# VH-VL binders against E3 SUMO-protein ligase nse2 (nse2), part 18

Target 1, 250 residues: E3 SUMO-protein ligase nse2 (nse2), of Schizosaccharomyces pombe (q4pir3)
Amino acid sequence: MSEAQLKTSLEALSQNLLPGNQNHCSFDFQLKEIDDSIKQVIKCALVAAEIKNNECLDMLDSGIRELLDAKQRLLLMQQSVDTLANKTSENISDFENKSLLDIYTQIFKELIQEYEEKSDYGKYGTQGEYIEFKKTIWHEQNTDGSDFPSMKTFFNVMNTEEQEADEVMVYSATFDNRCPLTLQPIVHPILSTACNHFYEKDAILSLLNPTCVCPVVGCEARLQRSLLKEDEILERRLRRAQEISNLKEA
Key: E = the ipSAE of ESMFold2; O = the ipSAE of OpenDDE; V2 = 0.75 times the mean of E and O plus 0.25 times the DockQ between their complexes.

## First folded at step 9 (VH-VL; framework fv_ontamalimab)

Design g5 (from g1 with light chain D96E; at its last look DockQ between E and O 0.05; V2 from the best seeds 0.00; counts 0 for: pae O 12.0 > 2, placed apart)
Fold by ESMFold2, look of step 9:
Structure g5 (fold): chain C 250 residues (1-250), chain A 119 residues (1-119), chain B 112 residues (1-112)
Amino acid sequence: as target 1 above (250 residues)
Amino acid sequence: QVQLVQSGAEVKKPGASVKVSCKASGYTFTDYGINWVRQAPGQGLEWMGWIDPYNGNTNYAQKVQGRVTMTADTSTSTAYMDLRSLRSDDTAVYYCAREGIRYYGMDVWGQGTTVTVSS
Amino acid sequence: DIVMTQTPLSLSVTPGQPASISCKSSQSLLHSDGKTYLYWYLQKPGQPPQLLIYEVSNRDSGVPDRFSGSGSGTDFTLKISRVEAEDVGIYYCMQEIQLPWTFGQGTKVEIK
């Protein structure tokens, strides 16, 4: 993205903020060009993987990361424009003596700093386009039927606290944290080794007499006490996630 | 070494009660269920009930329902079976047996406790 | 209650010869989880029962490979390929699909 494109968006915002005009600027064309470029990078990655050109694959990896960064910057510029438009709509007289560029610049700096503080995993490893890129390469390189590994395999983690927070967030996004019996968030998780489902410990243990059928709809696994294993690691991660949630509310 | 050790032989009169103990060692007592099984002289095996030492939940065979109470003391890792209103057909060897890992059934048995009910 | 019927009730075997014990249940022992909850126990003279076979065909730790279990649904078989003196005792089949857990009548195996 160029400084000229940014200036054009700011000039459009100034026009759109006049009394009685609520239109907002958009980077739709530029975002579509980036999305098309990402799709082309993935197609090229398939070919580069077929011919085993690792130097080309490394360049394509760097390229898709640059495209994702550029995409995110455009989205944050658009959000900054929308934020400025909303603030000026609330009270136009408060802003008549201020440079719109200075106000916009501060809004954007705060948003872009938040993005730039993310780890490489947080920036790229959670993005569907980057996941598709790595899956496409991996399937071409691993024809032996091996399962696609965790996206974290492709990145260096930043630090222990960020790793713990990201793992809890990913963990909660990849499993239902509600007990199928109580319909409440699980506090004391217990795992069925028969079917790999989780429950609130006291709830599932109270159902055993001496066995029960897994309460998950469509699961027919027969459970007994010896098949249920407590997960102290998950319990600590769930407790940590609650502590983090409480800090954000304060 | 996983082991269940039961209390000694008992001789009782009809109408009395008996309480058999079963002390567990070599494993985490609250992680496994305990079954009670009896065997009358010259007869086969008869399941009497089950207890979960973790929460005290029980299930009793209908034949002894109302006359039996199974308990567990987690501080001593000991299960108990209390059979009341004894009759002559309660004369048997009484076994405790641990519910096994991963579909094993009853994988560890106590040595048995002979209860004789005679007038 | 599920009735477990063993045949024969008594078996006298020449040392080194095979033995076969049948166990029939009054209902299928196949659970909807795809597993069959049938067990075999051996009670040697003067001893408590001991687990021999779990889930139809799996030998418990330390059980010699001359013991094998087979069957499905309601019909099950325990085979001893070569009976030895230490195999003397009473064999019980048992189900854990429906309370109360029930045992067969027992099959007494003796050496001739």
Scores: ipSAE 0.034, ipTM 0.512, lowest interface PAE 7.8, mean pLDDT 81
Fold by OpenDDE, look of step 9:
Structure g5 (fold): chain C 250 residues (1-250), chain A 119 residues (1-119), chain B 112 residues (1-112)
Amino acid sequence: as target 1 above (250 residues)
Amino acid sequence: QVQLVQSGAEVKKPGASVKVSCKASGYTFTDYGINWVRQAPGQGLEWMGWIDPYNGNTNYAQKVQGRVTMTADTSTSTAYMDLRSLRSDDTAVYYCAREGIRYYGMDVWGQGTTVTVSS
Amino acid sequence: DIVMTQTPLSLSVTPGQPASISCKSSQSLLHSDGKTYLYWYLQKPGQPPQLLIYEVSNRDSGVPDRFSGSGSGTDFTLKISRVEAEDVGIYYCMQEIQLPWTFGQGTKVEIK
């Protein structure tokens, strides 16, 4: 990608930094837009790193943080709705003559305040997307095969009890690049939200009729299409793992 | 046994409103979105919008924006599409269709509801 | 809006012969996530549409293997290796990469 292309991409990205402003769009749609923007930021970061444009990298860093904030806000809005729904389902009589909107607003206010009070590490350092962003830059800047440093190093976190990204840890702990169905390295991963196992997309989808039991030995989770999601972070991890494996074999 | 069953045919005057129901069965209602697609006589398919029954989130096509309201009743596993200010060009068969939340295609369709708008 | 263009709009096929339907989109249906959000539906006479193919080439449950989807970017094809009487209807391609979801014009498949 040329510098001119990068500039164009950044301009396009700037228009999408606040996708959540469309109140008439579903949360799911908004989330998709944010995710797309995040992916674009990562792509731009790769290019910026290649050409050693630190100013651009700083802008992209700011951008992805804004996107993550927006994403979190949407998620908290959804959580607020869910919380309200649960409360109403439990005791509908308690909500007689009360404004559901007021209750929602209060729930959301509390949740968003809690988020805002988090450290930058707490907000971003544990987010898979941000980690991928940093890793992407790191690998471009460090071609000597050095290991990616702890995320804490990027946030000047001194011995804080804050744990690294639970999500990354979960994937690393159970990471097998082979599909339990095909027994081959996964090319197109899809994740079960029911049991957090992942599979070759085509393989698991072919098993659905319209549901199936998770093919992982010992797992009894019932899968359906709506419970399966593609995870780009997972996909990238799998690709990297495969690349590393190939390099070791070479 | 997964199915969507829609309400019966409607005949309305211009300016009136119509509410079509879509009852889901055979699956967890909140696990899937509900799309609404209409088809004018002898014409193709037109997407109107969709709703997530889990949280009530909606997205409407611009063409019907402001005139349509989609709702979902989780207690009855029923989705509703309310279309207001009916016009003659709203005459169509209206379908509800199930879809995964992450764009997996509309794999289950209702039988359709004919709405006729005539003076 | 993304415009979906199908060709031909009508097709008459002798039973047992193959059929091919083209669908072109006004912009790429390849998403940044690597998925291509192209779907094929069949609407048989007097029936609601039914899903045939999701994401370009994946057959939905119960769809016979004589149906196949292919393509990339903006060009897609649905093929029926051996057309049967039960395959009569209108075929629609649809995109779900960008709202609003949009359908092709439909291709009417008839038996000679």
Scores: ipSAE 0.000, ipTM 0.454, lowest interface PAE 12.0, mean pLDDT 83
ESMFold2 (binder alone), look of step 9: mean pLDDT 95; pTM 0.965

## First folded at step 11 (VH-VL; framework fv_ontamalimab)

Design i1 (from e5 with heavy chain N35H; at its last look DockQ between E and O 0.22; V2 from the best seeds 0.00; counts 0 for: pae O 6.9 > 2, placed apart)
Fold by OpenDDE, look of step 11:
Structure i1 (fold): chain C 250 residues (1-250), chain A 119 residues (1-119), chain B 112 residues (1-112)
Amino acid sequence: as target 1 above (250 residues)
Amino acid sequence: QVQLVQSGAEVKKPGASVKVSCKASGYTFDDYGIHWVRQAPGQGLEWMGWIDPYNGNTNYAQKVQGRVTMTADTSTSTAYMDLRSLRSDDTAVYYCAREGIRYYGMDVWGQGTTVTVSS
Amino acid sequence: DIVMTQTPLSLSVTPGQPASISCKSSQSLLHSDGKTYLYWYLQKPGQPPQLLIYEVSNRDSGVPDRFSGSGSGTDFTLKISRVEAEDVGIYYCMQDIQLPWTFGQGTKVEIK
């Protein structure tokens, strides 16, 4: 089998592995759909929290976990294909009489099993999207300026090795409320759906002609007007962060 | 419903100017850019330029540079394309289009305005 | 300017049969952000163009599943799995990776 033939076979395999094969959807497309759904769940959670609808919050919690599981599955599928591709590239002769699908299946099985064996904290407690989900709810329910608690408090994490993950992930520390352009606290945030960075609305819109590169250092995302949107959740988070900061200084 | 409604057909002489309007509705006008694309009879699509209604920034295709002015009135949610020094080869259907809401591309189009330049 | 070249320029298809249109760009449409900025539009007779596909393979809202886009770099394909009467029109590929935005010549799709 030539390298070109192998590549074609791997590409075909990849396409056949994706749900909805009829639509020639890419992994990236499906991941984007899931991400959009997760964002929608978070928005709904904000509303549910505001009206103190606990039943709805529970449903949304279940929903976001399912979405995260689906996302992880897709990522592991992609990783499995990549792993297979790397192995085949190293030793093409070793795979001439082997089923690529069988090899893929074995790789994927091992990866998915590892994920399934994780605790709920391991699956969700360290995921940025889930943390955002919980923070959104918690801040709506707690308006006294108190700090968001450790994610461990939500998962009843016993003294296991998983406690180390929470110490490393300072999600709150990574949240910068300053605009990368103005270097000032953001008053009117606008979010890039291309890279999930956010800016002062007037500042970023002034750069579009009709596109620009994301001003965040290291980000090469192309921005366009259609991919910039206001985010009410983000705006509330920024306001709360500012309020908390003011309280601490007082 | 999101829609763009353009002004009616125009007949002009060579050397004259034409101003086409594009009225937007169903969305926040200054949140999206407006592009202009023309199509000569029996020909393909040609991008002319765009305007950002929010800040008034424009960019024009080189072929029409110096002869075209795009403007936007946020109070009326209307974009305008003014083309000067008209020539016979400017005869075309002119379209305004909005950039996509969620993704790149032009997702909403006007119905088109026929501009005929004849002596 | 980036030149977009479509093939064929005309296609006659029996209803229910598949159709395929090729679009080639003179330069790569792959951006450093990892996205490829190729679009497909359909202009039905007497109507303005409408967006079908964005970023090579993503269907716009309301676009039927029978439409699919593929490709990379400089070579792209639009496929219709089962052509219907309502699919008659002129198809255009477009790039917006750099100014000016440019379209292909268009491919006229007709029903036999």
Scores: ipSAE 0.030, ipTM 0.516, lowest interface PAE 6.9, mean pLDDT 84
Fold by ESMFold2, look of step 11:
Order: sequence, then C-alpha cells, then structure tokens
Structure i1 (fold): chain C 250 residues (1-250), chain A 119 residues (1-119), chain B 112 residues (1-112)
Amino acid sequence: as target 1 above (250 residues)
Amino acid sequence: QVQLVQSGAEVKKPGASVKVSCKASGYTFDDYGIHWVRQAPGQGLEWMGWIDPYNGNTNYAQKVQGRVTMTADTSTSTAYMDLRSLRSDDTAVYYCAREGIRYYGMDVWGQGTTVTVSS
Amino acid sequence: DIVMTQTPLSLSVTPGQPASISCKSSQSLLHSDGKTYLYWYLQKPGQPPQLLIYEVSNRDSGVPDRFSGSGSGTDFTLKISRVEAEDVGIYYCMQDIQLPWTFGQGTKVEIK
C-alpha cells in the first residue's frame, strides 16, 4: 500500500463520518436525535419544576446525563478518525505494517478514557446543555430574582475550598440577556447552533445573507437560516418573568 | 426525497420579462435559502442572487441588480425569479438551488429552465 | 470579486487512470472561523450541477471514495483515483466566502 493510497483511504474514512453527511453512514442523524431529546428533556424539566415534581426532576437529570454521555461518545468516535488521519499524514512510514483498526481503537480508547476519568462536574457541569437544564429549573423554582448559583452547587462535592471569582464570573456571563445586535433585552430569542449565541429574532434575521457572521465581538462563526433555532423554553421563561412582574405591579 | 422542480422553457424577445418558478418538496421550505444560478450556452456558472423564503430578504448580483426580483410563496413552497428588460446575453439555463446543510454551499439543484432571448 | 481559475480546461483520461484538477483563487478562502470554504461540483451531460466536495475535502453523501479534495489558502486540487465512465462531465470549483459567489471556468473530463 503506497503512501498516497494510505493517505487517500484515511481521508476518505474521516469524510464518511463528517457532520453534514446526509446518508445513514454518518453520526449526524444520531447526534440530531440526541440534541432533540435533550431539548425535550429541558422542556419537561420546566413543566416538572412548575408542578414541583421532584421525582420527575431526578429522572430527567439522570436522563440528560445519559444523553450527554452518548453524545460525547459519538463525537469522540468521529474525532478518533480525524486523529488517525492527521497522525498518518504526519508520519506515514511509522504506520506501515500496522493495522489501521488497531491504531483507531487505541486512539478512541485514550479519548474515551480521558472522558470517563472526569468527575460528574467535569462531564456535565461544564456543558452548556446541562447548564441550561439547571438554569431552567432554578429560575422556575426561584422567581424572586436570585442569581443562578455556581454549577458546583448542584453536585455532591464538599465545598471545603473557596470558589474562585473567575469561575463565578464565567458562569454569570454564560448567557447575556441582551441582543448583541440591538443591545436591548431579548424578547424573541433565536440561537445560532454554530456558535451558541442568542439574538433578537427579527434583528438577526434582517442581518442574514449568504456570507454573514455572528455579530458577537470576537465570534467569527458563519450564520445560516438553517442553523438558527428558536428557543421556545427561553422565550416562555422571559414571557413568564414579565407576566410575574406585571402581576406584582397590579 | 428533497426536490426542486422548475417551470418549463421560455422563448422571449428583448425587452420582455420572464418569471421562473421553483417548487420545493421533501423539506421545510422556510428553513433554507434559495439561490439562483444561470449558465449561458457553452459557458460556466454565474450566481444571480439569493432569497430567504422566511421573510423575503434578498441579495442580488450587481450585473442583474434593478432587473431581477426574487420572491417566495411559503404556502406553496415555491420560489420565483422575475427577470425584466431581457437582453440577448440573458439567454441561459436558470437554476434554483437550496442553501446547503451545515456550510454545504448549494446542495440541491432544480433541473434548470432554459430561457432564450432572441429577436 | 474572487476569481477562481481552473487548470486544465479539458482533460481526456484513459479509463481506470487517475485525474487531477487544479483550482486557484485570487485570494485566500480561509475564513476567520478557521474553515476553508471551497467546493467542487460536477455537471454531468444534460444535468444540473451536483455537489461533490464541500469545505475542501469533505465528500457529499453518495459521492464515491475515488473522489478526494485537498489544498489550502488559494491552491486546491480535486483528484479522481480511477476515472470511470460515469465521471465524465464538467467540474467546477466554487467559493462561498464572499459575495458574489464565484465558480471556476470548469474542467471538462472525458474518457479516451
């Protein structure tokens, strides 16, 4: 097997797993199903919090953790192909006389082991979807306007050490309620899945063209209509908070 | 399953107008932009413009700016391109194409509509 | 406007032999997001263009693995490892990083 043939085969393999593939030979469908399921879990969590069903909330917490584990496993499988392609491209002669499947398996084993060695906080507490899940529950349970606490609060760890101010600051800035384009509070939120930024729906849709980029300072992600998703949960939360404020005034 | 089906061939005189239709099926029409690309006989491909079917927002190539109107009817999942003040150099096959998934450029194309402009 | 230049403009290939098409852009197609937005399309005789390769090297669904794309910056290559009768047509490179979107001149591939 020549160097050129091996390189071509590895590049072909990595492309078969690339996100955006429309056939059933990629993980795009499975990743989309997981993302949709996570969104549904978060919607159910809002309802369960509203009716104060703690047993349902515990089950939903377990469920979203399992979905995130599955998502990470699929992403690591894709990453393992890319890693193999890169290593072979750098040192093609080093991989002659070696089974590509054995090399792939070792790469994946290393990546999955790194993930499995993370604490529950490291696995879930740093993930945007899990943070959104906890924020959704928190805001429904704490309508008095209390700030969302550190994510470490939700894990069974003894806080025997003082939390760093930078960590709290980072969590406080996880979601900015103002649209980066209008500089006004968002009323109809819409999310770009390319960069996970939120905008005022009408404002960002007016900006769209085939080459536009995210208006957030320092973000270079391209925007496409098909990558923009309305956030029904956030919109309802914002609307509910306004309704509660109006009732207090009456 | 995803399809773009265009209207039939047209023969026009200089100064006339043509309106080409592009009916989409097999996907959520409002979620994807529609591009229009033309190809003069024996020539390469030329991008003409884009429309967002959700709100009607458009961008047109400079060469056709002022002569083209792109519209979309979400109730019928149909995009339209209306080219006015036709010239002989507008003779081409006109394609509609769907905005690609996750940075695909244009991933699904219509079959093309031949427009012939002759005296 | 970004000018896309393809070489060669035509190419006759013995069945089963490799083919290589070059595409050079007048400016870098590397976007500030770290991705390079270069596409390859095939227009078979009597058909509309069809997407082959997106983002330099990624094959669209259903595209045979004998097609591969490579390159960076301003220089890109499409390779067909073993040309078959179904591969005949005109190949276009395209950029979508800047309006207007522009295509190369096309490379006609025929079987000898």
Scores: ipSAE 0.291, ipTM 0.689, lowest interface PAE 4.1, mean pLDDT 81
ESMFold2 (binder alone), look of step 11: mean pLDDT 93; pTM 0.945

Design i2 (from i1 with heavy chain I101W; at its last look DockQ between E and O 0.16; V2 from the best seeds 0.00; counts 0 for: pae E 4.9 > 2, placed apart)
Fold by ESMFold2, look of step 11:
Structure i2 (fold): chain C 250 residues (1-250), chain A 119 residues (1-119), chain B 112 residues (1-112)
Amino acid sequence: as target 1 above (250 residues)
Amino acid sequence: QVQLVQSGAEVKKPGASVKVSCKASGYTFDDYGIHWVRQAPGQGLEWMGWIDPYNGNTNYAQKVQGRVTMTADTSTSTAYMDLRSLRSDDTAVYYCAREGWRYYGMDVWGQGTTVTVSS
Amino acid sequence: DIVMTQTPLSLSVTPGQPASISCKSSQSLLHSDGKTYLYWYLQKPGQPPQLLIYEVSNRDSGVPDRFSGSGSGTDFTLKISRVEAEDVGIYYCMQDIQLPWTFGQGTKVEIK
């Protein structure tokens, strides 16, 4: 990220918020460039794993983490633009004597602080592209029939109160608890590592075929069984939330 | 090492059926789809269908629809293709292939099973 | 069904010389996700097919850099910059954007 990149994004925001424009903004070009770069890192990881170049693998790991950080920052910038647009649409008079930049900066500061407080596992270990990076290397290096391990084995993560809190914050911040297919609260969550969307397990598995795509509006990522990951920790969290809700209603 | 090992060659009469097995090793079997592709003597490759080993869902090519059943046994990591009402033009080498990781096509293939249909 | 048409159907090439294979699809292989789903396979004599190239131009692991794929839309090319004895076999293009998955007719590459 550079100051020039931020300035360019703010100028685009200003143009999109002018009277007569639709109140939406997109960083689609920059996000696409980051996604393309991540794909190249994964491709290079295959080569580095084949020739057993661990120094290169370490550099690629650092690189994909930087790309994911940059991607997340852009997504949070876009979310901040959308939030600002919604606020100004709802009550423009509350903002007539205020700098839009100041309001945007406050919104973004809160979102980025939440991200920066995540552990490395919370930032990268739950991301589909990083999981794909690790699975890609694993499949090249492990020919003895071993199953791909939990992503936690790649981070020195122990079961602690902080760990449990981080996992709750990550999942609560990163997805709607309703399945896009059933429109009901998810009971058995399953994640597509291709696009980082969660579904009700039985619903999405019943849709799979060799060419099926993610049912989330605007996401055309293809789905494959090998890209779906169950999340037992999230499942337990969701089950406890349902139990608490049931107890309150009783 | 990821491998798909198929059952041995078969010689069948017209009207019979054949069941080809495909045993997987070196990976988590029910995380990947299995495709079946055949190749008639001196001819190209023809996709026959696909199965999701996790839940048994299948898709079949129209040309073999109604004559083929694909199954999978996750306890033995083995996929099966049962082709019924065999005809002489079903003579081919039948391959199983694993659906590749991250849209890589069919990345691992079995050695092939020769099925000969003759009277 | 998407028809995949390869040309030529056979090539005889002097060792160390380049080879080029064309594959044309009956409709665009560009998916709404922005990716183009065109693959190349090599079937060596007496062996099952092996993946060479995925998504037009990406080499599978272990594939030498003398193999390169290119193209877009409906027109695709596989090039071998210097053909070696181990490259002999039948090359197939394939699409997986739409069921049924379909292959080209194959291009047999032989050494002169």
Scores: ipSAE 0.231, ipTM 0.657, lowest interface PAE 4.9, mean pLDDT 81
Fold by OpenDDE, look of step 11:
Structure i2 (fold): chain C 250 residues (1-250), chain A 119 residues (1-119), chain B 112 residues (1-112)
Amino acid sequence: as target 1 above (250 residues)
Amino acid sequence: QVQLVQSGAEVKKPGASVKVSCKASGYTFDDYGIHWVRQAPGQGLEWMGWIDPYNGNTNYAQKVQGRVTMTADTSTSTAYMDLRSLRSDDTAVYYCAREGWRYYGMDVWGQGTTVTVSS
Amino acid sequence: DIVMTQTPLSLSVTPGQPASISCKSSQSLLHSDGKTYLYWYLQKPGQPPQLLIYEVSNRDSGVPDRFSGSGSGTDFTLKISRVEAEDVGIYYCMQDIQLPWTFGQGTKVEIK
């Protein structure tokens, strides 16, 4: 098999592996759909928390976990294809009489098994989307200005050696209601989907021509208008943070 | 379905102005930039400029600077390209296009508007 | 301005055979974010351009797997593994790393 034939076969494999073979959907398209669904769940959770509907919150919790599982599966599928591609590129002769699908299946099996063996904390407690989900609910239910607790408190992690993900610490530590551009409290926030930083809406949009680099120090993400999204949950969080700050100063 | 629908063909005399419209549907209009690209008969693609529908910010290619004005009406989800002081070399098919969502470039295009400048 | 140069400008291909188009940029299209902002478009006869490839090697939604993009820095290639009748048209590379956005001259692909 020529390298070109192998490449074509790998590409074909990738397309055939995607769930819902309807219209040659890319991994990216499917991931986007899942991300949009997750965002919707978080929005619904905010409403459910406001009206203190615990049954709905439980359903939404189950829903977001399912979505995260689906997302992870897609990512692992993509990773498996990439791994296969790398292996075949290194030594094509090793694959002449082997089924690419079989090799893929083996790679994927190992990866998915590793994921399935993770604790709930390992699966969800370290995921930014799930943390966002829990924070949204918690802040709605706790208006006394107390800090969001460790994610471990939501999982029976008492005896596990699992450390809280650095991402949770970073998120809590880096949450600032000030815009990195204006250095003032944000009134109208807009979120970058490229790097998850947020800004004063008018300030960041004024920098686009039609693109700009994220103004956050150390971030090199390239921004465009379509990657900047308003987030109602973020707006609410910022308002709450401001209110708490005002109360502390009073 | 996301789509851009442009206005019909135009025939103009030299020195006149033309205004082409681009109506967007199937998405939030002010969340995406709109670009304009033209193509002279038998020639390649030429980027003309872009507009942010939210704040009206624009940037134009040097070749059309001073003669072009891009606008957007969020209430009707319509972008406009006004080209003044028309010349024969402005004869082209004009396209509006939307920026991509997760990546850059132009992922959705209008059907094109033919503008003919003749004496 | 970044100059985009395509080769060849025309290509006649027998159905089922592969095709390859080169695109060279006068400057690197590698951004500090690690991405390379090179795109491929196809304009079929009588139609507007359509996006095929974004960021060098990523196929847009609905683009057949017979299309592939590769390259780095200033040298890029679009390949069609098996050309079909529906692939007839003009192919353009484009950069958007800096203003103004610029296109290649276009490569006309025809069927023999």
Scores: ipSAE 0.027, ipTM 0.548, lowest interface PAE 3.7, mean pLDDT 84
ESMFold2 (binder alone), look of step 11: mean pLDDT 93; pTM 0.945

